# Designs tried in a protein design chat: VHH binders against q84jc2. Part 111

Target 1, 232 residues: q84jc2
Amino acid sequence: MSKMRNLVEEKFLEFYESWVIQLELYLHQLLIAHNNNTMSETELRHLISKLTTHHKAYYTAKWAAIREDVLAFFGSVWLNPLENACSWLTGWKPSMVFRMVDRLRKSRVVLVEAQVKKLEELRVKTKFDEQKIEREMERYQVAMADRKMVELARLGCHVGGESVMVVEAAVRGLSMGLEKMVKAADCVRLKTLKGILDILTPPQCVEFLAAAATFQVQLRRWGNRRHYVTHS
Short names: E, the ipSAE of ESMFold2; O, the ipSAE of OpenDDE; V2, 0.75 times the mean of E and O plus 0.25 times the DockQ between their complexes.

## First folded at step 7 (VHH)

Design p23 (framework vhh_8fcz_2)
Fold by ESMFold2-Fast, scan of step 7:
Structure p23 (fold): chain B 232 residues (1-232), chain A 125 residues (1-125)
Amino acid sequence: as target 1 above (232 residues)
Amino acid sequence: QVQLVESGGGLVQPGGSLRLSCAASGFTFSNYYMNWVRQPPGKGLEWVSGINSDESYTTYADSVEGRFTIIRDNDKKMVYLQMTSLKTEDTAVYYCARSPDELYALFESGYMDVEGQGTQVTVSS
């Protein structure tokens, strides 16, 4: 059946569909650049900048949307079930991108020793930041079952205006906590992406961004085909 | 008209602490994400830390996380950087800078206009 959507979900669905179409267009440009040995460093840096700006636009729109309704990003209607299943705190898991970086070691554009060392240092730091957020999320989930929340759940079983007001305040507090955690996770994503791009040469950046965009596009296609078979 | 005035720098030994201050005027302070950026001798600008307009979110460069704390006071139009466990590598001129959001800080650290004179932090024995 068709799912009822709130206004935040409708607006972000429209934004996301357009954003993915533009990502596919940029992916085509990245693949052409990767296979073309005639592009200057300036031209490659310009293309990398377009992808960086595109990702910034996503997070700008996302943070505006989560301020209105962070829960829309948990089980998002603009993502298929496979994309949702692969999400870590409403997006890609930062350490996962190092699997894509590992493929660069076997490409024609080989990483030098200094880059390998810097990428390993970044990988360790990214994993540390992920675990810190995971611990915060565990504390948040445990706090849901604390004494005050249990009492609020019991209070919510009674009819009355006072109960409604107290429950609404508690739910808003929970949403603000989730918003803070999602923004923290997104900042780890952005720092990881920026860190990788700062370590890599422009041709290596193009190859990395092409690999990342290809994976994102293919994951969507795999999930859409499975969803169609399941629901058609 | 826009003015950012940094202060609190000085000479400290490794492992020491300093608190930097930035006084803002000439703009609506509560509408801006505030940043600390630094310039080590002979190097470009490096983003250090940021705090959003409603103080709900802070970010830190990997090199300073766990050692530095950014604080803002919207009523006083101030932003602070509490620095602990200082290292010789922290030696730099420190500037505060405004931005529309932290995405500019993360992706465009060199884009930030430093409007003040900065405050010199020297970590040496």
Scores: ipSAE 0.011, ipTM 0.400, lowest interface PAE 9.4, mean pLDDT 82

Design p24 (framework vhh_8fcz_2)
Fold by ESMFold2-Fast, scan of step 7:
Parts: structure tokens; C-alpha cells; sequence
Structure p24 (fold): chain B 232 residues (1-232), chain A 125 residues (1-125)
């Protein structure tokens, strides 16, 4: 890892570390709620609200950061290499959560037929939205590769001080396009999360959120363990 | 003074179409995410659709996706809702509402403030 941190990266790293610590605390509360049938529906809804607010805080901070430097989110310094390898447009792949729902069905979650149908309909819609974004990303990447190559070749022959301004303009244009795509991907993530939570009962929401948080925390641990086993 | 004025509602038969309009004034329209929300008889506010400041992203409630289209015109400070394949369940007073961003629309839709009188849509045969 040779990447130097800029101010956006440093600030978001501090934010993300605190955010993950709080996620682990919420995970503990979710596991207690899931294993204990004494919580009221109101208490479960309150806990679910804490988790949705926590995820909303992440996207609020992310969108502020990408407005300043979207490139910080491609190969993020606050994520380990395993987390980065599993990234799709700077975050989790929306359709991936349905595999988590399927895994929960086998282990603990009991879903009624009407919920299964609604989840399948949501899964199909989510995959459609993903494919639309992937097509837009392919078009962007091809166009940006061509523009970048032409621009870099041109700058190699430029002897004036204008090269700095031209490079900065090109980077700004590239960043604006990436910001739009990242926001589109995040909108699909938020719609998918909300859709699942709207379909599930409060106890099922707790179980789903616990499974999702467990996977996120465990993925981070597995990636960090690779580093610490080698260098600790 | 912030104003949002909805129009275009009416009585329509199931399967019909209507186009709603919202005229905005008193704020920097192009800085806001714009939404359509509705209130069915005897129920609370339900978020319907949203569009970001430059029309790059549109979002829809599952109940209306594929049937409704949200459009904005920043020069005219207008938001439109094109409704097709209308159902009796679409009967409601429709309001337009501004929000700071889509996160507010997706997670805080029940807390959106409506500033206008709305426009009544009745789907009945």
C-alpha cells in the first residue's frame, strides 16, 4: 500500500473507525434482542430505527466526502484489501443482501409465503437497477479511458504552464461523472435496504440487520487478520 | 416566502392518466431534491416519487414504479408527475415537497412537510 492520505481520506478514516465501533455496539444489541423474546414491538422498532439512522449517517458523511474527493472512495484507505476487493462502486453490491436473506432463511428466519414473494420481486427489481448502473459505468469507463489517454498524450508534448490547468479540468470532469454514478449506486443500496425492512416483521428485521452487521464486521476482521498474522 | 402550488388533479377512471404540476417559488429550486407525496382518505402521508436537483436520479415507491414518471424543469421551477394506469388505490390528495437530499426522502418520508393545499386525484368508475 503506497497511497498517501489527503485531508478527505484522513477525515473519513476517523469517521469510519468510529462508525464501525458503533456498528459493533449495535450488533451486540441486535444479538441480545434476537436471542431474547422479552422485547416489545416498540423496543424492537426503536432498535431498528437506531440501525437505519446509523446507516443514514454513513451515507450523509460519504456524500459530503465524495463532493470533495470521490476518488478517495475508489481503493479506500479506511478499508483493508479484502473489503476493497468485495466493493462494487464504492460499497456493498445491493443484490448481495438477498444472499444474506437466503442464508438467514436456512439458519433462523421463518418467512411467510407473502413475504417470500415480495422479497423475490424486490430482488428482481434490485438486479435490474444494478444492471442499469453497470451499463452506465461501462460507458463511462470506456469514454474516460479514451479521453484520459488522449489528454495524457497531449500533455506529454505541451511545453507551457497550461498543463496544470488542463490536468485539473480533466480530473474535475472525471470526478463529477464518478460522483453521479456513486450516488446512483448508493440510492439503489438505500432503496434495497428500506425495501427489505418494509417487508420484514420487527423480529425478522433485527435478525436481518444482525446478520448483515455480523458479515460486515467479520469481513473486516478476516481482512485485518491477514495483515496482523503477517506483521504483528 | 416559500410556496409550492399543486394542480392538475381530477376525477379519472381506472386505467386512465393524469399529469400533476407543482409550481415552486421563494427558494433556490435547483438546490433541492423534489418529491411527490400523497395522503389517501383517512391515512397518513405516503411518499410517491423523488427527483434530484439535476434530474440525474429519479426514485419511485414500489406501488407506482413503472406507472408514474417524475420530471422537473429548473428554468420554470416546476415539478411534474405523469400518472398512467391509474388504480382506485391511487386516490389521494397529492402534494409536492422539497427535501435537502434523497436520504431524507427515503428514510424520513413520514416527516416531510407539505406547504401547499395539494391537488385531489380521484380514481373511480
Amino acid sequence: as target 1 above (232 residues)
Amino acid sequence: QVQLVESGGGLVQPGGSLRLSCAASGFTFSNYYMNWVRQPPGKGLEWVSGINSDSAYTTYADSVEGRFTIIRDNDKKMVYLQMTSLKTEDTAVYYCARSPDELYALFESGYMDVEGQGTQVTVSS
Scores: ipSAE 0.013, ipTM 0.438, lowest interface PAE 7.4, mean pLDDT 82

Design p25 (framework vhh_8fcz_2)
Fold by ESMFold2-Fast, scan of step 7:
Structure p25 (fold): chain B 232 residues (1-232), chain A 125 residues (1-125)
Amino acid sequence: as target 1 above (232 residues)
Amino acid sequence: QVQLVESGGGLVQPGGSLRLSCAASGFTFSNYYMNWVRQPPGKGLEWVSGINSDSTYTTYADSVEGRFTIIRDNDKKMVYLQMTSLKTEDTAVYYCARSPDELYALFESGYMDVEGQGTQVTVSS
């Protein structure tokens, strides 16, 4: 109850704040590149590489943190309430990024038919993997209400001696299950992002990454402004 | 000395099944993303399937999805490929290959060069 933050939460909060500041700087570079047709293909590929490296750094830090305390990522203290409300298994929902890809169809950058087909194939695969994880999450939630878990909760109410060890083992099992689900979801996120970037040309990649970063940055700003508003 | 030794190949009729094995030694197997890749006669290497270090994620090439299953046993340092509903176009030398790291495997879809002799799978009538 006292001491609201653990070490994992403090370290990841510090990491995430710095990571978002750098994302905003990259977003500025992406918007300049998107609005100008003067950048070479080599320059565009270099900028795309900066963004992919930046996302890899996020998942490196996240996976290290979830090994220590996966529960810190459910209701994260480094996210505002709006960001938390929009999270699916501790991050963005993989199929959501195809809505950002759809914006490219309204852009001056034209998707060729071969790209449209590959994106549709990837979207179907992504939704299939996403649904698979959602079914695993449903099974996990049902297992929480399993007879054995209900019995363990009852034993916890009558605390004494040997009951402590049984409850601790159950809690460790629950945390390991969540860690595996979060890691599976992140694998789908990484493969979805990689797949989109492989299908798109460098100018289209810049536009896609700019749209994704803009949404992430604006969502954070909208949620942060909520704390300034008072209700009658 | 890093070694990957594939086995379990053979001659099988269309619609048949085979289980391939890969025995790893000389490195910390449980830290590596593992892949199965194949080389059909007269063609280049084709990626088939991958599995992350703790088996929480598996992925497959479109041509084998629903027919092949990749499994690993970290205690035995083994990767398996269970193949069902085999087709003539599955005929190839099959190799297992490790990736440099999990993020590279997931984001670059890359693997290190094949290190073993492979195991020959021939699907014919």
Scores: ipSAE 0.369, ipTM 0.729, lowest interface PAE 2.9, mean pLDDT 85

Design p26 (framework vhh_8fcz_2)
Fold by ESMFold2-Fast, scan of step 7:
Structure p26 (fold): chain B 232 residues (1-232), chain A 125 residues (1-125)
Amino acid sequence: as target 1 above (232 residues)
Amino acid sequence: QVQLVESGGGLVQPGGSLRLSCAASGFTFSNYYMNWVRQPPGKGLEWVSGINSDSGYTTYADSVEGRFTIIRDNDKKMVYLQMTSLKTEDTAVYYCARSPDELYALFESGYMDVEGQGTQVTVSS
C-alpha cells in the first residue's frame, strides 16, 4: 500500500539524472558548433556520433529496465509531472520531431528539394507507424478488458491462493503486453531519428539535435520549476 | 555456428501467394532482430522486411508494403514471410538474415551477410 520506489526505479532514476546532465553538456557543444561555422565536417560528424551513442545508451538502459518492470515507465518517478503529461507510450511522440525539422527550413542552412522530399516521405512513414502502434495498443486494451478485467472483477470478491495466482498472472500478462508496445514505440523513435540524421547534412544534423535537446532540457526545467505567473 | 535455413519457395503465377520459412539455430534467437532479404536475377541483395525480437515492431520495403507480412515464433525459432499479390518483380532468391543487435538494426539499418542457401521464388507472367 505505499508509494515506494523499487530497485528498478531507483537504478533508472540514478541513470537518468546522469544521462540528462551529459545531454546538457552535449547540448552546450552542439550550440557552440552551430554558432561556430569554422568546424570541419569530421569534427561535426564526431559530435553527431557522440549524441547518437548517447541516445543508444538511453534505449539500452530503458529496455533492460522494462524487462524487469515496465510499469515503472508509466508515471515515471525520474520524470516531473509535465514530462509525464507530454509522454506518448513512455517517451516523445515520433512525429513531433518534424516540427524541429521545420525550423531548419527557416535557418541559415537551407534544405535542398531532394531533402524536403525525403523528409516528407519519412514523415508519412512515421505517422503510419504511429497509427499502427496505436491500433495494436487499442486492440490489446480491448482484449484485456473483455477477458482479464471481467475475471479480475469477479475474483476480487474471493480471497485465496488460486485468486492470488490469477491476479499475478494477469499482471504479468499486462506487463508483457506493455513491454512489447513500449519497445515497439521506441523502435519507431529510433528509426525516425536515424532517418532524419541520414537525410540531413552534418551542419543540419547539429542544428536539429540542438533543437531537440533544447526542447527536452527546457521541458524538464519548466516542469521542475512549476512557477505560477499571476497578476496580483 | 549460426545456421539459417530458408524454405517454402517455388513457382507461382502473378497475384498468387507463398509462405517462406526460416529455421534458426546456433544463437539466442529471441534476442535478435530478424530480416528477410532477396536477390533478384542479375542484381544485388535487396532488404525486404524486418521484425524485432518480440514481434512488437515490423517494417517493410516500399515495394512490398501491404502485400507481405513478416511473422516470428520464438518458441520454434522460426521467421516467416507471408507473400500475397505476388508480382514478376518479386522473382528472387530469398534469404533470412539476423542483425547484430536490435539497436544496430533500428539505428544503423543493417543486417549480417546472408548465411543460408536461400529459397528460390519465381513469379511467371
Scores: ipSAE 0.644, ipTM 0.858, lowest interface PAE 1.4, mean pLDDT 86

Design p27 (framework vhh_8fcz_2)
Fold by ESMFold2-Fast, scan of step 7:
Structure p27 (fold): chain B 232 residues (1-232), chain A 125 residues (1-125)
Amino acid sequence: as target 1 above (232 residues)
Amino acid sequence: QVQLVESGGGLVQPGGSLRLSCAASGFTFSNYYMNWVRQPPGKGLEWVSGINSDSDYTTYADSVEGRFTIIRDNDKKMVYLQMTSLKTEDTAVYYCARSPDELYALFESGYMDVEGQGTQVTVSS
């Protein structure tokens, strides 16, 4: 029964494939900029702006899609199994990006003490916001096991006008709750990304963005390669 | 046509409290994410807080988290900012601003349109 994809899944698959191709092109530009110190500050800021705009475009498309069908983002058809296994609330785990920041401690462009302090403060706040969302998700999942939800599941075994309407209302409530949590998680991601970029100098931003994009692109390639080896 | 009218500002001592109000008209208020932004003397616009259309999601700048509370009333087409534990660095003209979503507040805060005259908040001893 599962051979069909809904319209939201098909539209986002098309968007995501194009988005990843463009991310790889930006990654090449970031790596060239990082390995070549000939770019001006203005040129580096322009490149950073392209990446920021690119990430904003992703969340704009995602939020439009989750409004239509948030469940498409839980077990996404446009992601391979490895990418899906590494997802935290439909995307990257915010605190993970500080591992990319850790690379800057051995960088050609050394972090000053004031930056280190601000990054540590941001790391602590990001973990706090992350835990807050995890508690919200746990409360949501516990509510799903509530006696009334169990009763609705039993009613769902019988087709009838009133039973169908009650189940449909419950499903709409579940979807709205998930949409709220996905948006909350995405807001933590965006705040964390912006916070890091605001603390770092343009050369450090380029190095950070290159590290993050490299990880995302390699994770996709590793998952796709595993599929090839498994089925070929 | 579109109007946002801010009020409630004033002179307060450090540690004091103020409640700002924003009256909206000329657009479908419940379709917009609402924000408070401020402009300190001699500086650019700084995003302070945001609230979604259903009041079930609020966001705050790190500098005001735990001290400020944003509230909205869709029936009255009002947005409020409850400010507590005010600091001298909170001195600014405060503006109410609409946006289509939370992304605008996060990445485009410096370019957020302020449609009203604002309300002056001065924190000094």
Scores: ipSAE 0.012, ipTM 0.400, lowest interface PAE 8.6, mean pLDDT 82

Design p28 (framework vhh_8fcz_2)
Fold by ESMFold2-Fast, scan of step 7:
Structure p28 (fold): chain B 232 residues (1-232), chain A 125 residues (1-125)
Amino acid sequence: as target 1 above (232 residues)
Amino acid sequence: QVQLVESGGGLVQPGGSLRLSCAASGFTFSNYYMNWVRQPPGKGLEWVSGINSDSSFTTYADSVEGRFTIIRDNDKKMVYLQMTSLKTEDTAVYYCARSPDELYALFESGYMDVEGQGTQVTVSS
């Protein structure tokens, strides 16, 4: 399925464009809910569920795509250069969402002491998990520069014979290693997101999700506009 | 007829160890992500750990990471939970549960169908 790289990129680009449009629609609903402060708890939980389902749909599509071509997610064609520059292992850096959480400390609905403590514990754990993955990536990069891998890469310039099969096996191994690392990073993202939502009340969840979606949408718009803005 | 049968629980001192077992039947075991979930006294279901079909990927709740290890044996249709450094907070009825993938386990653990009776783990001095 490595030969399907261009098709994987095209298919995920189409998915991602639609996914972002729907995210902007959900953001509009989140902002209305946050500003009006009249929705029932049931209505807020339903809206939070729509956002959670939307994020799950993204990871379902992503994990299917990385099984086919994980390298498509390193320097993705569906992301602008600013979005790519801000990416950590093919997505948002998990600890970055605590910047959105910090906004809640100044909101109309004040965080109680128990929530602040749990959020800080989650922040520390998230940073620890990030560092663990960063060490794995470093080990992966060192292994790529290993003498044996360099020798295998040299052999790959010749067509036919045993050397072609050995190079193909090595490339498959590299892709599988990256896929597992990306899935591990995504699991930290999902645990962090779910952890925050489990700690927060429904109104606080709406405010948090609105802040996160706003940042994601604005980052995309800022990056897209920089291609059209000329400096004098 | 789908069955999941948990065993291996008991009374243990803080810092102790236990190994839980789950025997699966009535479905294609190797097609499912397998999970351990627990229900502490007076509380809802809490997801503990998960393992994919080929054992190449495992996930753990923050509260148990580094202390618990999930293992599966597809030939025997078994999933295990090796628990070490047990704490009083680990006291719960433990259940095994199947899910289609890791995403369901992480986001919908509270909606997992618990099919068996579970196995009671009590950590007390």
Scores: ipSAE 0.057, ipTM 0.547, lowest interface PAE 6.7, mean pLDDT 83

Design p29 (framework vhh_8fcz_2)
Fold by ESMFold2-Fast, scan of step 7:
Structure p29 (fold): chain B 232 residues (1-232), chain A 125 residues (1-125)
Amino acid sequence: as target 1 above (232 residues)
Amino acid sequence: QVQLVESGGGLVQPGGSLRLSCAASGFTFSNYYMNWVRQPPGKGLEWVSGINSDSSWTTYADSVEGRFTIIRDNDKKMVYLQMTSLKTEDTAVYYCARSPDELYALFESGYMDVEGQGTQVTVSS
């Protein structure tokens, strides 16, 4: 059974459930568009715009929420355990989306050589940006361990006083650092998504977005179908 | 009124360094994505670099990546551009410009019109 939820968790859970329902509706539209060769470029661009606006709405809500409680995004109550296990810094790992792009090499909407070159350049840059953030996270985790050890030592030596205030200040500092790293990771996600969409044609964008949304929706469904041993 | 005041430009030889400064006033600086843009002689505006509100993300035009570093100080309401390994092609008037919002900066790659007179950088052989 679930533990108590704080206000940030309750508000974001409500937001996220509605956001996922709308994502599934957009996925349905993307799949129809992918199978319909009569849609105009204007119609495809409109659908792509709906998806990008939807993702912008997610990051707007997320960044407001992490400012209040970034720790809610580590082991999120609105995600199932499989979704949480597959997360990288509170979201999808940016380089993973190139797996969706690889499908386009063998689809009916084949990538031209210039696009392949630009996508490989973007892939390399995305991996580089991921590694920069991972190095920052490693440095932060080392510093966190050092602070915790000093904290434990001081609490063991002092009978009374300001221990609660010292703990609160340390936790606040940790949260601020995590917020900054989560936001940096989200920036890599957004720049990677934008970069892919700028390289691809509208039909290729629809296929890519359909693949990405399918993976996200299916991951949620797979985690929700986890089998339990029931005793009666 | 919104004001952005650029400074720090000058004449420098190829391979040299300069640090540009932009002082912001008249808006909540810490809420805005900030950009450096430049205008070479006889050409249009070219985006150079951007930094988000909390400095967790920076981005650069391919032509300056690895040579320029954008930094901001929210307490001082300043954004800086540290330029190294300067080339003759870097000769331009440099402006700082805010974006309408942080997500717009990331997705639309846009900035508001330049507000100030800029600062002249001349890289001469």
Scores: ipSAE 0.290, ipTM 0.679, lowest interface PAE 3.7, mean pLDDT 84

Design p3 (framework vhh_8fcz_2; at its last look DockQ between E and O 0.01; V2 from the best seeds 0.00; counts 0 for: pae E 14.6 > 2, grease 24.3 > 24.2, placed apart)
Fold by OpenDDE, look of step 8:
Structure p3 (fold): chain B 232 residues (1-232), chain A 125 residues (1-125)
Amino acid sequence: as target 1 above (232 residues)
Amino acid sequence: QVQLVESGGGLVQPGGSLRLSCAASGFTFSNYYMNWVRQPPGKGLEWVSGINSDSSYTNYADSVEGRFTIIRDNDKKMVYLQMTSLKTEDTAVYYCARSPDELYALFESGYMDVEGQGTQVTVSS
């Protein structure tokens, strides 16, 4: 049986599908730019700006949605199982992008020593930030087994509309901590992305963004093929 | 007439504490993400800290994380920055700045517009 989706899930699913389509279009442009080294710096910066704006749009929508129901993102129905399996606190793991940077270094891209140093510093910082978030998440997960959860369990034993309302209110209260954790994780993602883009030259940024977009799009495609997932 | 008026700066020794205040007027304060930015001598603007509209989320630059605390009061239209364990490198003019949302602050923090006169913070032995 298909999982029942709530309103937040449905809306975000629709948004995400559209967002991915647009990402694919941008990916095409990135690849053209990457393969055509005749584009001006101004043109490259404009393309980079489009991508960054696109990503901002995603997190704008996400943060609006998590205010309504953060739980929807812990089991994102808009993602296939493979995408979900690769998810870290409702998104990509920040430190993962450095693998893409490493690939740049092994390719035709030449990073100057100053860039390499800054990237390594950023990598270290990103990993520390990830660990900090993970510790906070663990703390929160352990704390969930507190009096509020006990109250939920107690109330859940009763049948009635009033009891259901009380339980829902309690769940919303518990969700506030999760929302904070998700936002914290997203901040690490965005800081990492911004950090990388600030270190790289425009051509390097285009290559990096192309690699990132390719990975995201291919992961979705692979997952869909494997699990025969068809979205609208 | 948007106004942001910073205060609370001064001279302090390393390891000391200082509390900055920003009084906001001329806009719907509760609709904006509020930030502190600073400009060290001879350097550009640097983002320091941000707080969302309902104070449910705060963010800090790596250089001040664990030492600074941002707080806001929507009723009074005030934003505060509690600074502790101050370092010489914290010396700067500090400004209060508004941004339309949390994401803007994250992506564009280095280019945030300053609307106030700022308050000087000097950390020196």
Scores: ipSAE 0.023, ipTM 0.390, lowest interface PAE 4.3, mean pLDDT 87
Fold by ESMFold2-Fast, scan of step 7:
Structure p3 (fold): chain B 232 residues (1-232), chain A 125 residues (1-125)
Amino acid sequence: as target 1 above (232 residues)
Amino acid sequence: QVQLVESGGGLVQPGGSLRLSCAASGFTFSNYYMNWVRQPPGKGLEWVSGINSDSSYTNYADSVEGRFTIIRDNDKKMVYLQMTSLKTEDTAVYYCARSPDELYALFESGYMDVEGQGTQVTVSS
């Protein structure tokens, strides 16, 4: 049978392509703002607000889509293979964002001791929240390998209507479990992002968001520009 | 008519435990992020803990992390706060409050105004 994307995949692909184009435009604005130390705090907060609104739009669309089909987000058709390879539970790994924070040490606006302490506390908390989710993922994967699940899969191949209904219920349960884990991971992402933005000054927020957007945009470009070199 | 009714407060000695309950009615409880907030005597409202709509995520104020546990039961339309190792600083009126969604709760650090009368927790002796 032919390969076909479902409606959720097609709609989110269209959304994501537009969302990334707008992210690139915001990245350009962030880089200009970072190089212009004469921008007012009000102007910087306005730009930061545009970025935070843009990220909120992503999670609004994502959560609507996972309610319909969470599996679309595992091996997403709107991401290239490199982006998919770098995904942790359908998105960026929250603790990795602290690598972008390290760029701020080269900033014209230096982190003060109080900020460094709060960022370290947030980093530890983020790692703790990640580990809780990873333990749940491990339990989920073990449950999928459980004798009962294996027997249900085998039964579904050989027995009539009642067994089909039991298998369908089990598959629905698996999807609901994935939805909960993706939602939990996204909550950690949002809390981590918000925490960093609350600790940083507006100029530091602009630099941080520019670093994060640059990484996201470049990862997509690297994956899209991949070409196969065949040896004769 | 939206209603949130808190209960389970009382007088307890330092190091003790209490379980607070919040009964919700008049809205689709399972669609809302739920929070516990408290008001110590002579102070403003302080956020304590939150739980998302499907219980897949919980968060806590630094002052209560590791001591309090938030739980919800969507079938019963209840949210609970299990408090252990209580301190005199935990003395407050405790309220439950809803957030419209996870984005508002987590990214705005926001909740709607408290709607109930609260339940008094006094840690003393």
Scores: ipSAE 0.694, ipTM 0.874, lowest interface PAE 1.2, mean pLDDT 86
Fold by ESMFold2, look of step 8:
Structure p3 (fold): chain B 232 residues (1-232), chain A 125 residues (1-125)
Amino acid sequence: as target 1 above (232 residues)
Amino acid sequence: QVQLVESGGGLVQPGGSLRLSCAASGFTFSNYYMNWVRQPPGKGLEWVSGINSDSSYTNYADSVEGRFTIIRDNDKKMVYLQMTSLKTEDTAVYYCARSPDELYALFESGYMDVEGQGTQVTVSS
């Protein structure tokens, strides 16, 4: 599909491209740390902090962009969020990150029982926060459908500037609500990332961050130029 | 020039077994995560299975887990799909596909480089 991009979307995509390039440079540092048995815990924590700061920078830029135009992150059609009840708010579900942790456990990362317990507690908390957001979005969608129907009925009874003003106010209200929900979802994502990094040892954090960076870099390199393949 | 040549397809009965092969050339095979994808009649491409560069990690779609096994041989530049307990819904053209860098590719990708002509698998009585 061809979509028209606005200025906010264009600037964020430019930021994102630069952000991924810098992430690839950090990935090289993570690979060196992974293969360098002489790197101290302090050096590892410094690298982990740089990665954490880089991820926070992504969300800082995203929040600035959604403050200007949250609908840029939902595509070009204004009503898509109301029609798509199953879409997660402009990203992966926060709990999807635990699939990466689980895969690392099956491969090379050995976790002690205390870490496994803490990760399970975090997973439950993350899913609870997800469900809270989903319930709030469902209530918001019902409220918006009711407001949409009332305002369309009023538009049919009124023609002119007052009906346009009411529609514009409803759109602004929906945008503010969506902004809050996107930020809430991003906060869960950041809290979950921080929680995982707090539970893992510094070498394990390097493994996890390298896997995450590899995924992000590979997603950009392969993009949508290849055949889209569904995963179930 | 990158080439992936699929073979080993055929007609089998439900419950039967089949082994698909993929011969790779034109790239450094051992650097890539390798996948099987399939295209059922009248449908789009569907991911089936993947294996990392040293075979230390394998993954499967829910619909085939427990029935299919992905195997690779880096010396021969081959990837295989051992299929058992075949069902009529497994009928498709099967393709092998490569994915980017091995070291940290522990997740499935939604996009893949499909280069070959595929091999037809038909499951019917």
Scores: ipSAE 0.000, ipTM 0.227, lowest interface PAE 14.6, mean pLDDT 74
ESMFold2 (binder alone), look of step 8: mean pLDDT 83; pTM 0.855

